# VHH binders against Serine/threonine-protein kinase mug51 (mug51), part 6

Target 1, 306 residues: Serine/threonine-protein kinase mug51 (mug51), of Schizosaccharomyces pombe (q9p7q6)
Amino acid sequence: MPALLKINKKKNGQTKIDRLFSKRRKTSLAIEKNHSKASMCTGQSPLNIISYNVPPLIVLRNKTIRNSIEVLVEEMFRDIQMRQQTNVLVAQCPRMIVETQLIGLFQSNYTSVAEELEQSIRTGDIRRLYLNRSDKFCGESCLILRPEFDKLFTYYLCKFKDQEHIYTLIFKLHKLLIENPLPSYTSEELKFNWEERRLLISMGFLILAGTDSYGISLPNLGIFTHILRNSRNDLSNYLKKRPYREVIESSLYNRNVSVACKKKNEAFFGWKFRLCDAIGAGLVDSFMTTCGRAFRLTKKGLEMKF

## First folded at step 19 (VHH)

Design u5 (from t2 with T105H)
Fold by OpenDDE, look of step 20:
Structure u5 (fold): chain B 306 residues (1-306), chain A 124 residues (1-124)
Amino acid sequence: as target 1 above (306 residues)
Amino acid sequence: EVQLVESGGGLVQPGGSLTLSCAASGFEFRYYMMAWYRQAPGKKRELVAGIHYEGDTVYMDSVKGRFTISRDNAKNSVYLQMNSLRAEDTAVYYCATDLHGFSDHWYEGYFDLWGQGTLVTVSS
């Protein structure tokens, strides 16, 4: 008589996974309820919006793309208290902008700017660079003026002067970029073999932009990306804590982003630069109120993880 | 003054452990990649370990699983914990950073600030 294996009746086994999901649902509902309560408790009414047509953050005398980039670059560190340690960082930071900052600068008038930008890229006056870090950065298109770009290449050529193979490779790349200024290159257009391309990627001069498509980068763009991310994160976090996630411009400027505060997440960019960046990236909207220009965190800004 | 100062080197027996420290000054340490290099007598300088300002780490193959690089931004310091030391680990160890480039890449040519080095001798 074969021993009937008593199939132990699976009691009400809400799987440990279901309990984790039910707890997460309760925590998500509690977070939603707490966010709804936190918005209710500050008896402060939202800012009175007068217009969504706002004047530019920066008044440009000349509205050329070149001048716009120059002015934005000047604004990068304008409001920063310079200390010896900060000076070194600022001195070494690439003099470039994120392309979307032009949207922050021109807002609704961006169409004409875009056309001029494309022309300037085609002529080689402006170089488009790509920042792409697979794990923490979604990628940004950056703009640098040709003289600044060439200066950086010269620096790297000098740095690798004793390494003939690398020097030659960088030199060839620079020459190609001058002779054929494109926003991106195919393998055929680059005229580098697989090993050379791999080396250039590993060195930070090329990035993969798609199937058989390469973007141009530079090895020293990491610091810019890091500071930019910190800037966006700081502003977003600040606005998340504000009633209705909004702030008046004047109040924002008075926020002593003291570079001196040993706090881990200090932004080293000027406010106008940061705001242009945030607007261009779609993290913040600008509007006019009875109290002046104001900013509000967007849904994108709220959801963004830095 | 911008400088790196290594410490913690010395004589250790095979299988022993040692922790190297590098103190940085004169720059915003938290934004910089840090690396440990070593140079044995009669050999070329080689990368031992690197740590990115975002925390990513790299190791040479011969030290993987034995050495750990870490950083403390509050102390402006980078460390190299060395375990299971071998005679072949005997070298002068240098701390380095790319002060100018902030590169995400670990080429010796990018590093332009170096410490004076600290000697590690592994001998029975």
Scores: ipSAE 0.343, ipTM 0.669, lowest interface PAE 1.8, mean pLDDT 82
Fold by ESMFold2, look of step 20:
Structure u5 (fold): chain B 306 residues (1-306), chain A 124 residues (1-124)
Amino acid sequence: as target 1 above (306 residues)
Amino acid sequence: EVQLVESGGGLVQPGGSLTLSCAASGFEFRYYMMAWYRQAPGKKRELVAGIHYEGDTVYMDSVKGRFTISRDNAKNSVYLQMNSLRAEDTAVYYCATDLHGFSDHWYEGYFDLWGQGTLVTVSS
């Protein structure tokens, strides 16, 4: 920052330019600039937002809904510690996403792919699941790809292979879901009697979504919602402690190592998975700053309890 | 080895109290929901109480207000405090969990790890 602007004095023959080129003034200007930049990036003042049009968190070369889900699933446990590879929650967690993560992933472009999602559900390539645990996740749906859905269903078919009544019930349901995939079903579309539907509800395969509307679920989705709740709580609590409830992206990624040391044996989703979820659920806003991409807790995110 | 071991059963008079315990070993206890089931002679096994790993509890109607389920993750144990015991509470009590399926539902068919049971007899 040498070579400062030269300015003549108005009342004297000498100019204040001599003072502008002094080492004292040069040092003062450099210190002031560095202090302002450091303050903007370290949380002493709100980050300087330059755009709400941010690059995607995950760059997709294949933008199909199927690939989008696969890529998000790859991010579920990307940041796992070596010692946590055998964590039972990580091992048992269904590989699926929250539907609104697609909003976080595609942002303004989501409407252009929503038709593809509907089509994929109706072909059975993607299954919409409803959560049996309706704590803070009431009204949220999840998306699972056919191979993972079939794997989970096959587990229960094998488990009950020697209990003919139960096996037949689960088998008929699975066959119906494959042959006539719908987002939800009426009792007539399911073709099960009232007792069979009650049993499937008690087992966690059906959820009553309305007067005559049944959603599909699975008995072990609580693992996913548990990790999701932990992940949302961790992010929310971290942001609440920031002076302006905001953080630059790199600080989140670096913090993950410190959190692992402090929260022994808790499972969290990977950061890109968590951030797509938080954006899609409206818990944080993303924006570009002079310090890079950043996130700020929304009013919804501040007030939600998980 | 992977197992559940119940203890604390015995003979008690009507109106009395008893505490059952179930010690778990061989798995990461704190991540599993735990249940107490009971079976009286000639009867179907029935859920008495259950506790989720997040602390939520369920109780059968006839024991609400009299029984309390709790867990201690540091001791890998689940407990059933039984108060105001009645003759109808006479049964073998079992603890159970869904070790392999990790279900969040109390459907009995999911539970694949069971203790050997502890007898509770309520008689005059």
Scores: ipSAE 0.672, ipTM 0.857, lowest interface PAE 1.1, mean pLDDT 81

## First folded at step 22 (VHH; from u2 with M33K)

Design w6
Fold by ESMFold2, look of step 23:
Structure w6 (fold): chain B 306 residues (1-306), chain A 124 residues (1-124)
Amino acid sequence: as target 1 above (306 residues)
Amino acid sequence: EVQLVESGGGLVQPGGSLTLSCAASGFEFRYYKMAWYRQAPGKKRELVAGIRYEGDTVYMDSVKGRFTISRDNAKNSVYLQMNSLRAEDTAVYYCATDLHGFSDTWYEGYFDLWGQGTLVTVSS
């Protein structure tokens, strides 16, 4: 588990007070300074922070984990009305989320939904997927709903329908995952010999997650990680160049729209999807100011390269 | 027309150099990983080098330090610079991509678009 998930375990009880004090910007004198709103919003002075208690980026009527994933997936490419609408990576990207986006979505309420998530994985309604090339996305996992997961498996079964050995391996794996859903598997639970497991790893269906622990993956997750990397790098680089490394929400929204129009050769996730990811990954903090909601690059966001 | 076309093969002496190129058409090249495979007579095809759409590369052990893969997305082309050539490098070289599946691994079975091949002969 990432260190971010450990931080979330600490949020019970006294953590809210610690987060408030530890996350306050040392250069922010919001309560003591008398700035005009027009002057503050132009970036001529630091934003006046009035609260770290921020309304959610997405208001959910139905707070079940299934619906939360569906709503986040709806936000994946919402802002692609222009140059990105014909981008092949956008069209082919698996519809799924980064698990830590649930932290960004639920914030202080995350601990209660984390229990529901683990239950949904064990029923097979939601599949936890491990990212290939995890050296670039350390310890991160993704969540996919069963219908999308089954659709992707069906593609590979069709692709290899005339190759008996490969088809049989993929079929057996899919059947096992449907009939015995687990968050991860030991070699005993998988019931494949060593050669079969090595082949499934080389094909991108399995990842070693520990000594005798296998995570499930899919061969085409690289599309998702590519767009994720672009989205994180763009946000981080933009904030690094801002005075005080902070920005109000309206300016960020306009930036995300204009970047999609200007960078026709790159793909990006939608505005709300990106921000839930950045908060959940610990790359930005959110807070309320006299000019509205704002975001500031964290130490992790400043130091990390994707 | 969706295709890959290799060029640049030929006869070279051991220790020589050669640059292979692969021109892509009919698809949005920049979003696809590209690979060079080779096949010597009577042998299975083997991965020589690969380059992902974000630029990361992979090489088989026997060519590391001698071969360099690169891509030029503006020209829709991928290149293989081969230096310090050896007799065992003699093969037909193919470029390939996974046009429909967007696989992130180098498992040969995913590659569904292949060029015609270009012959490299290293002989004195």
Scores: ipSAE 0.690, ipTM 0.865, lowest interface PAE 1.0, mean pLDDT 82
Fold by OpenDDE, look of step 22:
Structure w6 (fold): chain B 306 residues (1-306), chain A 124 residues (1-124)
Amino acid sequence: as target 1 above (306 residues)
Amino acid sequence: EVQLVESGGGLVQPGGSLTLSCAASGFEFRYYKMAWYRQAPGKKRELVAGIRYEGDTVYMDSVKGRFTISRDNAKNSVYLQMNSLRAEDTAVYYCATDLHGFSDTWYEGYFDLWGQGTLVTVSS
C-alpha cells in the first residue's frame, strides 16, 4: 500500500531536508555576499508571502486544524533527524498553516517556478501564499511588509546587476513598495510608464489586477499559484463527489489527479501537499476513523471558488 | 552588529511605575515582532508582552491593564510601560525577537535574539 505521506529517499547520503538546508546555506551565503548594505540590515528572516484568507486567530485557535497539521507533520517525517530539521524550519514559520505548506513543498518534486522563487521556498524564506478577496493567488502587500521581501528584492537586484535598466527598475519598484506598501497600485501610484510596467509584468513583478490596477508578484509566482489553485480545486472537486464529502486516507493512495486536469496537461502538487495546503487553508479537515485517518471538505472548501 | 539592548530597570516601590526600553540594531526593526520576557528567581522565563510589526499586542494575564508594550520604529525601539508594579513583577526583563525566522507565536523557543536583560526589583 503506497504511503500518502512519503518520505523522500536519501540521495548521496543526504535526506531531502538536509539538501534543502544545504541549499539554504549556500543561497544565503551567496545572497549575503552580494548584498548591498541595505540588504545586510534585513537579517536572516525568511520571506513571507502571506497568507490564506483565514484570520490568524481562527487558524491558531482551530484545534482541528492544528491537530491535522501536527498529524501530517509527524507522519511525513518519521525520521528523527528529519523531524528535528523540520522543527527548525517550522520554528521559522508563521502559524501552522505555513508549516504544512513548507512541508508539502519540500516533499514535492515539482514546483514549476523560477529557480529563485523555488530556492526561496525550499530554503524556507517564502513560507506563505496569499489569497486575495477573490480567492485568487497573487502577490500581496503583506509581503511588502516583511523583511524577507527586501531580501528577495536584493537577490533579484544582484541577479540583474549587470543589466542597468532592469536593475534600476527593480530598485525603483522595491523602493516604492517599501515606502508605500499597498495591496494594489494605480499607474499613477507606481510612477512607471507603460513600457516599464509592461516589463515588470513580463518579469513577474507586477500583475494586472484590473483597469489601471496592479498587484505585486514575484517571477513565476503566477505559475506556482496556478498549480496550487488547481491542486486545491482538484481535491475539492474530488471530495465533493464523495459520500459525505469525506475520504479515507487509504483511498487516496491510488487516486490520481482528475482526468480532466490530466488531459489539459496541468501541473499538480502531490497529495501530501494538497492535503497539507488544504488543511492549512481550512478547506479540508482531518479526523480519525476506525479505518484510519480521513479527510472531509469543510464549508469553506465547498464554497470556495477557484 | 545585531543586538538588543535593554535599559530602564531598577528599584521601584510597590505601586510605582517604570518604563523599560529595548534598542535594536543590525536588522530592519520595523518588520519584526518584539517581545518582553521576564524571569524571576527560581522561576521559568515567561512572556510578558508582545507586539507584532503590525502593532497588535499580546499580554500575559497578570500584567493586563498594568503594562503596555509599544514600539517606535523610527528609533528601533520597543518599550514596556509598567504601572502599578507589584512585588511579583520582580524579575530580569528581556527583550527578544525572532530574527532568523518569522513566526506568529510567542513561544520562547521561537525567539533567537535576546538582550542581556534588565533587572526590575519591586520592593518597599
Scores: ipSAE 0.006, ipTM 0.254, lowest interface PAE 10.4, mean pLDDT 66

## First folded at step 23 (VHH)

Design x2 (from u2 with Y110W)
Fold by ESMFold2, look of step 25:
Structure x2 (fold): chain B 306 residues (1-306), chain A 124 residues (1-124)
Amino acid sequence: as target 1 above (306 residues)
Amino acid sequence: EVQLVESGGGLVQPGGSLTLSCAASGFEFRYYMMAWYRQAPGKKRELVAGIRYEGDTVYMDSVKGRFTISRDNAKNSVYLQMNSLRAEDTAVYYCATDLHGFSDTWYEGWFDLWGQGTLVTVSS
């Protein structure tokens, strides 16, 4: 057991002795690191941050914006339990995402795909929707794929099939949105008189997004925003009560499953969907630690209440 | 069995108070926003107050500060507390929701489940 073991400058000598002590030291160091990592992962001490460059929450083989939305939609209710599978709110929730979830999904790479998103909106493959809840979600937008968007409009048309004036108005709106898809519309681009625009606003199809600028909305987005509000509040309240307001990924996943059991009459989004939303909305940060990926409540997340 | 049933209407003096109740059955009440509408004879039905599933409320201007809408999800009920009643509050009051569309706007045309109404008469 030689006294000098760690000098890697001599290639010709000490090879066997170096291997023996190196092997022994590696084993002992690994054991000590495991005990230290387990202690730091209990939440009694701040997590040891090793990087703010985190792997993606969802690994995308196809990184197109359309596929990114499809994958996020697949995560909306992935974690639901048996008794939640018959929840009417889950069943009726429009399949769509909050636009800023793409920021949460792509993070530092988001700017490289933002032009693709705007192109997809202008082709009509993706519809930007504005929330019509003015006090908590004003200015936030959602993204819905064309098939789900069209499915919703067939429902609206069916509901008013015997009220020709309303039916015609909704039909003309849907046709306009298909034939001339834009992110938002001026009054001239909408080609409706002011009475028609006022009626469409009251029904929930239009929202004023600025001076002579109309965004598109839908009358039944409240289901989505209800679950979104529940999901954001639950995550924020949970993190507020943690030491250092941080948590490792495995604990958060287990919490998401446990919350569904404890609050069986409430609906929550799946944990990856929720985390992409929280990161994109600036409510949490993600980082790598010696215990794996972790999340921490931001100042905005601490102050926000939905 | 899917229905809304209003109760609590009656005759009251000006300045009096009355509490209307709406009992829901046959659906998961907690997931729906609820509205009270009223219709006076010869007039168009109008929104009085609404309450969302999160508890956020809306009121028509003429009743703000006098009427309070509330809900009790455990009892599948929505209430309208009416104070400082006036003659112009005389109407049939209806409870309503959008059972099939889950609308979250107050446009009356979305609402497809209505109670039969309860009469409130304010007179001396």
Scores: ipSAE 0.703, ipTM 0.876, lowest interface PAE 0.9, mean pLDDT 82
Fold by ESMFold2, look of step 26:
Structure x2 (fold): chain B 306 residues (1-306), chain A 124 residues (1-124)
Amino acid sequence: as target 1 above (306 residues)
Amino acid sequence: EVQLVESGGGLVQPGGSLTLSCAASGFEFRYYMMAWYRQAPGKKRELVAGIRYEGDTVYMDSVKGRFTISRDNAKNSVYLQMNSLRAEDTAVYYCATDLHGFSDTWYEGWFDLWGQGTLVTVSS
């Protein structure tokens, strides 16, 4: 349907003035077809799905897990305006990703990279952190690269420099995690007594996942989960109000998220970070339409509260 | 100035009620979880109640059903409603948060911003 804006110059046998000012039935029909396409792209009618084979949200030339995490971290705050109120959130938020964002990034190709992820965890290059803080994030985990992980431990150690018992405990934990990296630990593998493990749980470094199974966490993941919660709620609430709970990608990027943030004083992650998360968490489906890539709220996304 | 200021303490009879307030200033209150701690003479400071920025609450066992924590982000304030007060509730009550680390656990050692405290005395 090219020539949407073109005006035919001539009709055979007519005067030049008649040619210039005539509204023809052909032109009226073309306008009606163009209005139908525009209506489909404005959300007044359901989008016409071409394919569920969707190109990646982020094009990766280096497909290693480490680079994939780095690229996602680069997207964390890409769309946020730096204001004084948001500056503290950006400065203090750990640079990490939700593990299931890799599912959103690789989609059908995820199984081919899952083994690489587990190997990277066992080498200590990537640390899996658990978000067992509330029912809203139950069972979810995050991935952090070793340099960020070590930087956070430098902060924790500095905070307790004058409290020998606590400092020694954190130091021993960090050393163990570096020297013997595992996805999770038994009490025997941790080499801490029950009182030490209880203290590490209370401090936020350990999460008890079973009778003798400990996951690793950090005490300051709350700022990340706060922004994640806001990001998920914003997207879900926006889609719930759409007639078909769907939206084209360009409309999301054009949405005035900055105004909504200022009014509520809340921060959101960047759109590509958010969409990889939403797909990976099963909150939206992605598909191609005649109007471009689009997203639709799933049953899980409709029913889940964050 | 960055600070927490408690108020509402005083002398109350056993079985009575009291509402503590904590006013925050100098930081973006809505981004922080808040806690009430108390310390009786000769005892260690202990967590009484906490409230996360999303509204989830925790309570020590001995105050469950008697105390209610709440927050008002518009007034930059957190409250502790104390009912059915007992002599054992006599203590200095403090509000606290982790201003610099954004801790999301209740371990006292993370908390770096504390109020001056408000005394609650329960006696006849």
Scores: ipSAE 0.698, ipTM 0.875, lowest interface PAE 0.9, mean pLDDT 81
Fold by OpenDDE, look of step 25:
Parts: structure tokens; sequence; C-alpha cells
Structure x2 (fold): chain B 306 residues (1-306), chain A 124 residues (1-124)
């Protein structure tokens, strides 16, 4: 797995990461502006569209999970930005990633990733969003940077501006989450009564994460969950049909592993996204061959049903 | 263009059957949950039936056993088979989806794409 973290050659004295960071602000602002214009006026959800064709991941020399997420998100959403001219919905894609993608990127120390992530969540820099219907898709969560999270809440408040009760509830929730960022909340920590909690669950802002444990979510993550699930399934099925259940990375450039996305331009997730997620989820292993990097379906990947 | 177009409404006698259709366009239909709502004169709009992208369904209690919601992703369509129709089923029926995605719960406030509706009148 160390091979994914190849030292980027410097071009003009800057690493790929440096170049990415130099453009990051502009890209982020562009995405944010598009979110603000489209989400508030059109009524379309920024959660409807997922990133298309995730570009190759940059070798992350990031010392922190936060930086890693930022780099990954920016890289992933670059393609979305390019597509904004053709699809307004794509421009509304929330700047979030799957937690397993981070795990897949680091590959060497799951514990370290988890610890740093938890710290970032507790500091409020990163929000963990639990996926709906976790009983069918367990253990995965989305990660979103705080600014993007707050922006989404602003959108929701705007959407319900004429419904005082709902507005107030969402506002209170947002305030709570800002003031007390946690990976999960007890009923006591939420400070919402049963009816309020029920309503928030019904709206998709909260999920049950365990006994007297609530996770935060966002409404309308279903499409994302569905696509993610399908992506894992498609990759698994593809590898099952391959000799030795293996594939060379270079061969994936020319072949879409997703059955759901036949058209290159319509693929919700690129192969890098899928592989990174699958590696993080333990479904696929990466190894080096004479022909380059290859991926192999693990026993877990073989046995898992999606 | 992103739109939903209902069809199949009409006049039917009590005990009769009717199938409503909703054709979707302009979005990736297969990933979206779809719902049928109805609004009777002088009443609030209410959820009649819903179907998730996985095929799971939900029904209003009063229509359970009588109505069936289904979808055909190849045709980008959702259907509502209505059997044993009653006078109280008289309403304008709307097809709807949440372009923001879906919640595990059917909260009407999230539905942002609606058809124009089709009138179903059940009368002797």
Amino acid sequence: as target 1 above (306 residues)
Amino acid sequence: EVQLVESGGGLVQPGGSLTLSCAASGFEFRYYMMAWYRQAPGKKRELVAGIRYEGDTVYMDSVKGRFTISRDNAKNSVYLQMNSLRAEDTAVYYCATDLHGFSDTWYEGWFDLWGQGTLVTVSS
C-alpha cells in the first residue's frame, strides 16, 4: 500500500499537493458560489448528485486527516467543477467523502486514521454523517468539512423559512452541533424532546446509532448510499469474473466497472473512488505486479452482500 | 427538462379499478424514490403510496390492500394500481419525488418535484 503514496515529482518547484493547494481556494469558492446560487433558488438538493469520475488521487503527504480530506475533496470535486457548465445539478454536489476512502488512502494504520478523525470531529472541523438505513449498509459514514456542512444547513433553513416550527428546530439543531460537535449524541446531549427527535429523524437529520445514541445525518443521502452500494457490488462482481479475481489498474482506465453507469460521463463514481472505498472497506487489496499496480478481491469482498 | 407527468385519471364507479401512470424525465430516475400523493377537495394533500429505489413500498392505511405502487426503471415510470375504489378516494393524484434525495421517512416537505396531477373521481 505504500505505493499509493509515491513521492510526487516537483514541477516548477511545486509538488502536486502544492499545486492543488494553490488552486484550492479558487475551486472551493467556485463550488460554494454555485451551491449558493443553485440551492437557494432552484430548490434542488445539493445532495442529489454525486461526484463523477474521481481523478487519480494525489499522493497525500498530509499530516492530518483534515488536510487529507481537503485534498481528496478538492481533487474529487475538480471534475464536478468542470461539469458545472453542462449540468447544474452536478454543481450542487456536496463536498463530502466516504470515511472508507480515507482509510483506503492511509492503508497502513487504521487506528491512527480513526484517532485523528475522531479528534477532528470533536473539534468540529469535520462532521461525520451517518448514512440512512445503516442496517443494510453498516459501518460507513460520510465526512464533510464544517464550512460545507454549515452551508447545507443554511440551505435547509432557507428551504423551511416559511415553516416556523421546522425552521426553529433546524436552527436549534445546527446551533447545538456547532456548539457541541460530537460523533454521536445521547438523548441528554441532544436536548430535544421525544417529539422533536422523532421529527428530526423523520426529516433525516438524525439517525439511531444505538441505544440512546443518535448520529447526525443529512436528508437525502439515499441516492449517495445507493450509488455507493452499487459501486461496491459492481466492483465485486467485476473482480469475481476476472482470473484470480484480480485486475491491473491500467486496465480499469478503459473499462467501466460499474454496470449502473454505462456512459463515462454519467458515472457517479470514478474507478479511483470505488477502489479507494473498496480498499478502505477491506473488500479489495492492492499489490504490485510487473505490469503495475493491481487489485484483488479479498475474502471479505467475496462474501459480502450488498 | 426535469418533470413528472401523470396520466390515467378519470371517472370510475365505486368498486372499480384504475391505473395511474407517472412518467419521469430529466433526472436519473432509478436512484430516486417516488410517491403518489392525493388531495381531495377541501382537504390537505396526503401521501398515498411510496416506493424506494430498492423497491420497498409504503402505503397509507386506508389504501392498504387496495392500491399497489410499482415502478419501471426502464420506462422511467411509476404506477399506482387502484382497486376497489371508493368515493373517498376521489382526489387529484400527484406524482412526486425528492430531487434532494430521500429520507428513510416520507416527509412531504422534502418533495420538490411534482406533476400537475390527474383527477380521479369515484362516483356512482
Scores: ipSAE 0.434, ipTM 0.731, lowest interface PAE 1.0, mean pLDDT 75
Fold by OpenDDE, look of step 23:
Structure x2 (fold): chain B 306 residues (1-306), chain A 124 residues (1-124)
Amino acid sequence: as target 1 above (306 residues)
Amino acid sequence: EVQLVESGGGLVQPGGSLTLSCAASGFEFRYYMMAWYRQAPGKKRELVAGIRYEGDTVYMDSVKGRFTISRDNAKNSVYLQMNSLRAEDTAVYYCATDLHGFSDTWYEGWFDLWGQGTLVTVSS
């Protein structure tokens, strides 16, 4: 009997989950006001730049936040890194997305870390980019311009190192994104000719956003968004069926959460990442019980259509 | 060993059908987009069809409605069903993937793992 079925057994009229949640404590994280403005996934571009007027970020100025992020990212992706021997970008790109989860937490006023992160964004310490591959995938990914971002482009450049023209294009694009981040670019702003723009579109770096308007994309963004969508859907659907739309962490781990990778008993991303992603996206909240950490589907999670 | 191995090529009459298979090994096939390319004598290699991780497909215009790309993740295989074959379809057909996961686009330059190819000859 799957461990989940045991949770629904009633003892003295109370389910196991009811008993577990009777002493649940909400994480007292100060819900700061929904500053709705920062999540403007507005636009046709897979990549939206939020802090486009912020000077290029050399380093995250807040060392504490930086360290926390780095430690978290490293911990979350350790297993993925070990498993993904050949697909480097599939492993690396999500690492940047973890930062987006921290931002998401801020949006939900979920953690002090997120608040601090947001403050850093506001002060210009951090550049933020939003990945929005699909109009159906809103509020998904924010990339902070960090070394990891540069690493992606390093791989791209390495891939085309023997193709001077393409190398140069990618290099110029990367430079543009760092030095002059915009939510969209005109042809004049891009400083690429028509053939170059066409090539970049074909390669997945640019997207047409309108007449003489180009958005920025990443070549492998599609698969990422798909995996994330599946991950979120799986968790959301599961929670929807749970009493109170809640689950204890231990029970969740024992669940076959494999929809994202479409392999039974396997997940593309580890549970830490998936949960942080969901929390960051505002789909799930975490709280403490006497039996440990638990998660709850939020209103946003309930309403979200993937 | 990381490899792609094509099979199913051969001689076929115009209007005939042929199914190409590509067997993948050495990587997590289900996470990778797969593509069929072809190269005719004296011509550049061209994308014939592609299928992404998500299952969506792309076709070159000249093969739309005639060719179907599909994948079986359980078998680590991608297929190209070719119907209503024409003389102009004569080529060496290659399966390919981006092993590094650089892109989900169909730009040829992203593909870094190729099969050896299988010859399809359409002739009366």
Scores: ipSAE 0.501, ipTM 0.811, lowest interface PAE 0.8, mean pLDDT 72

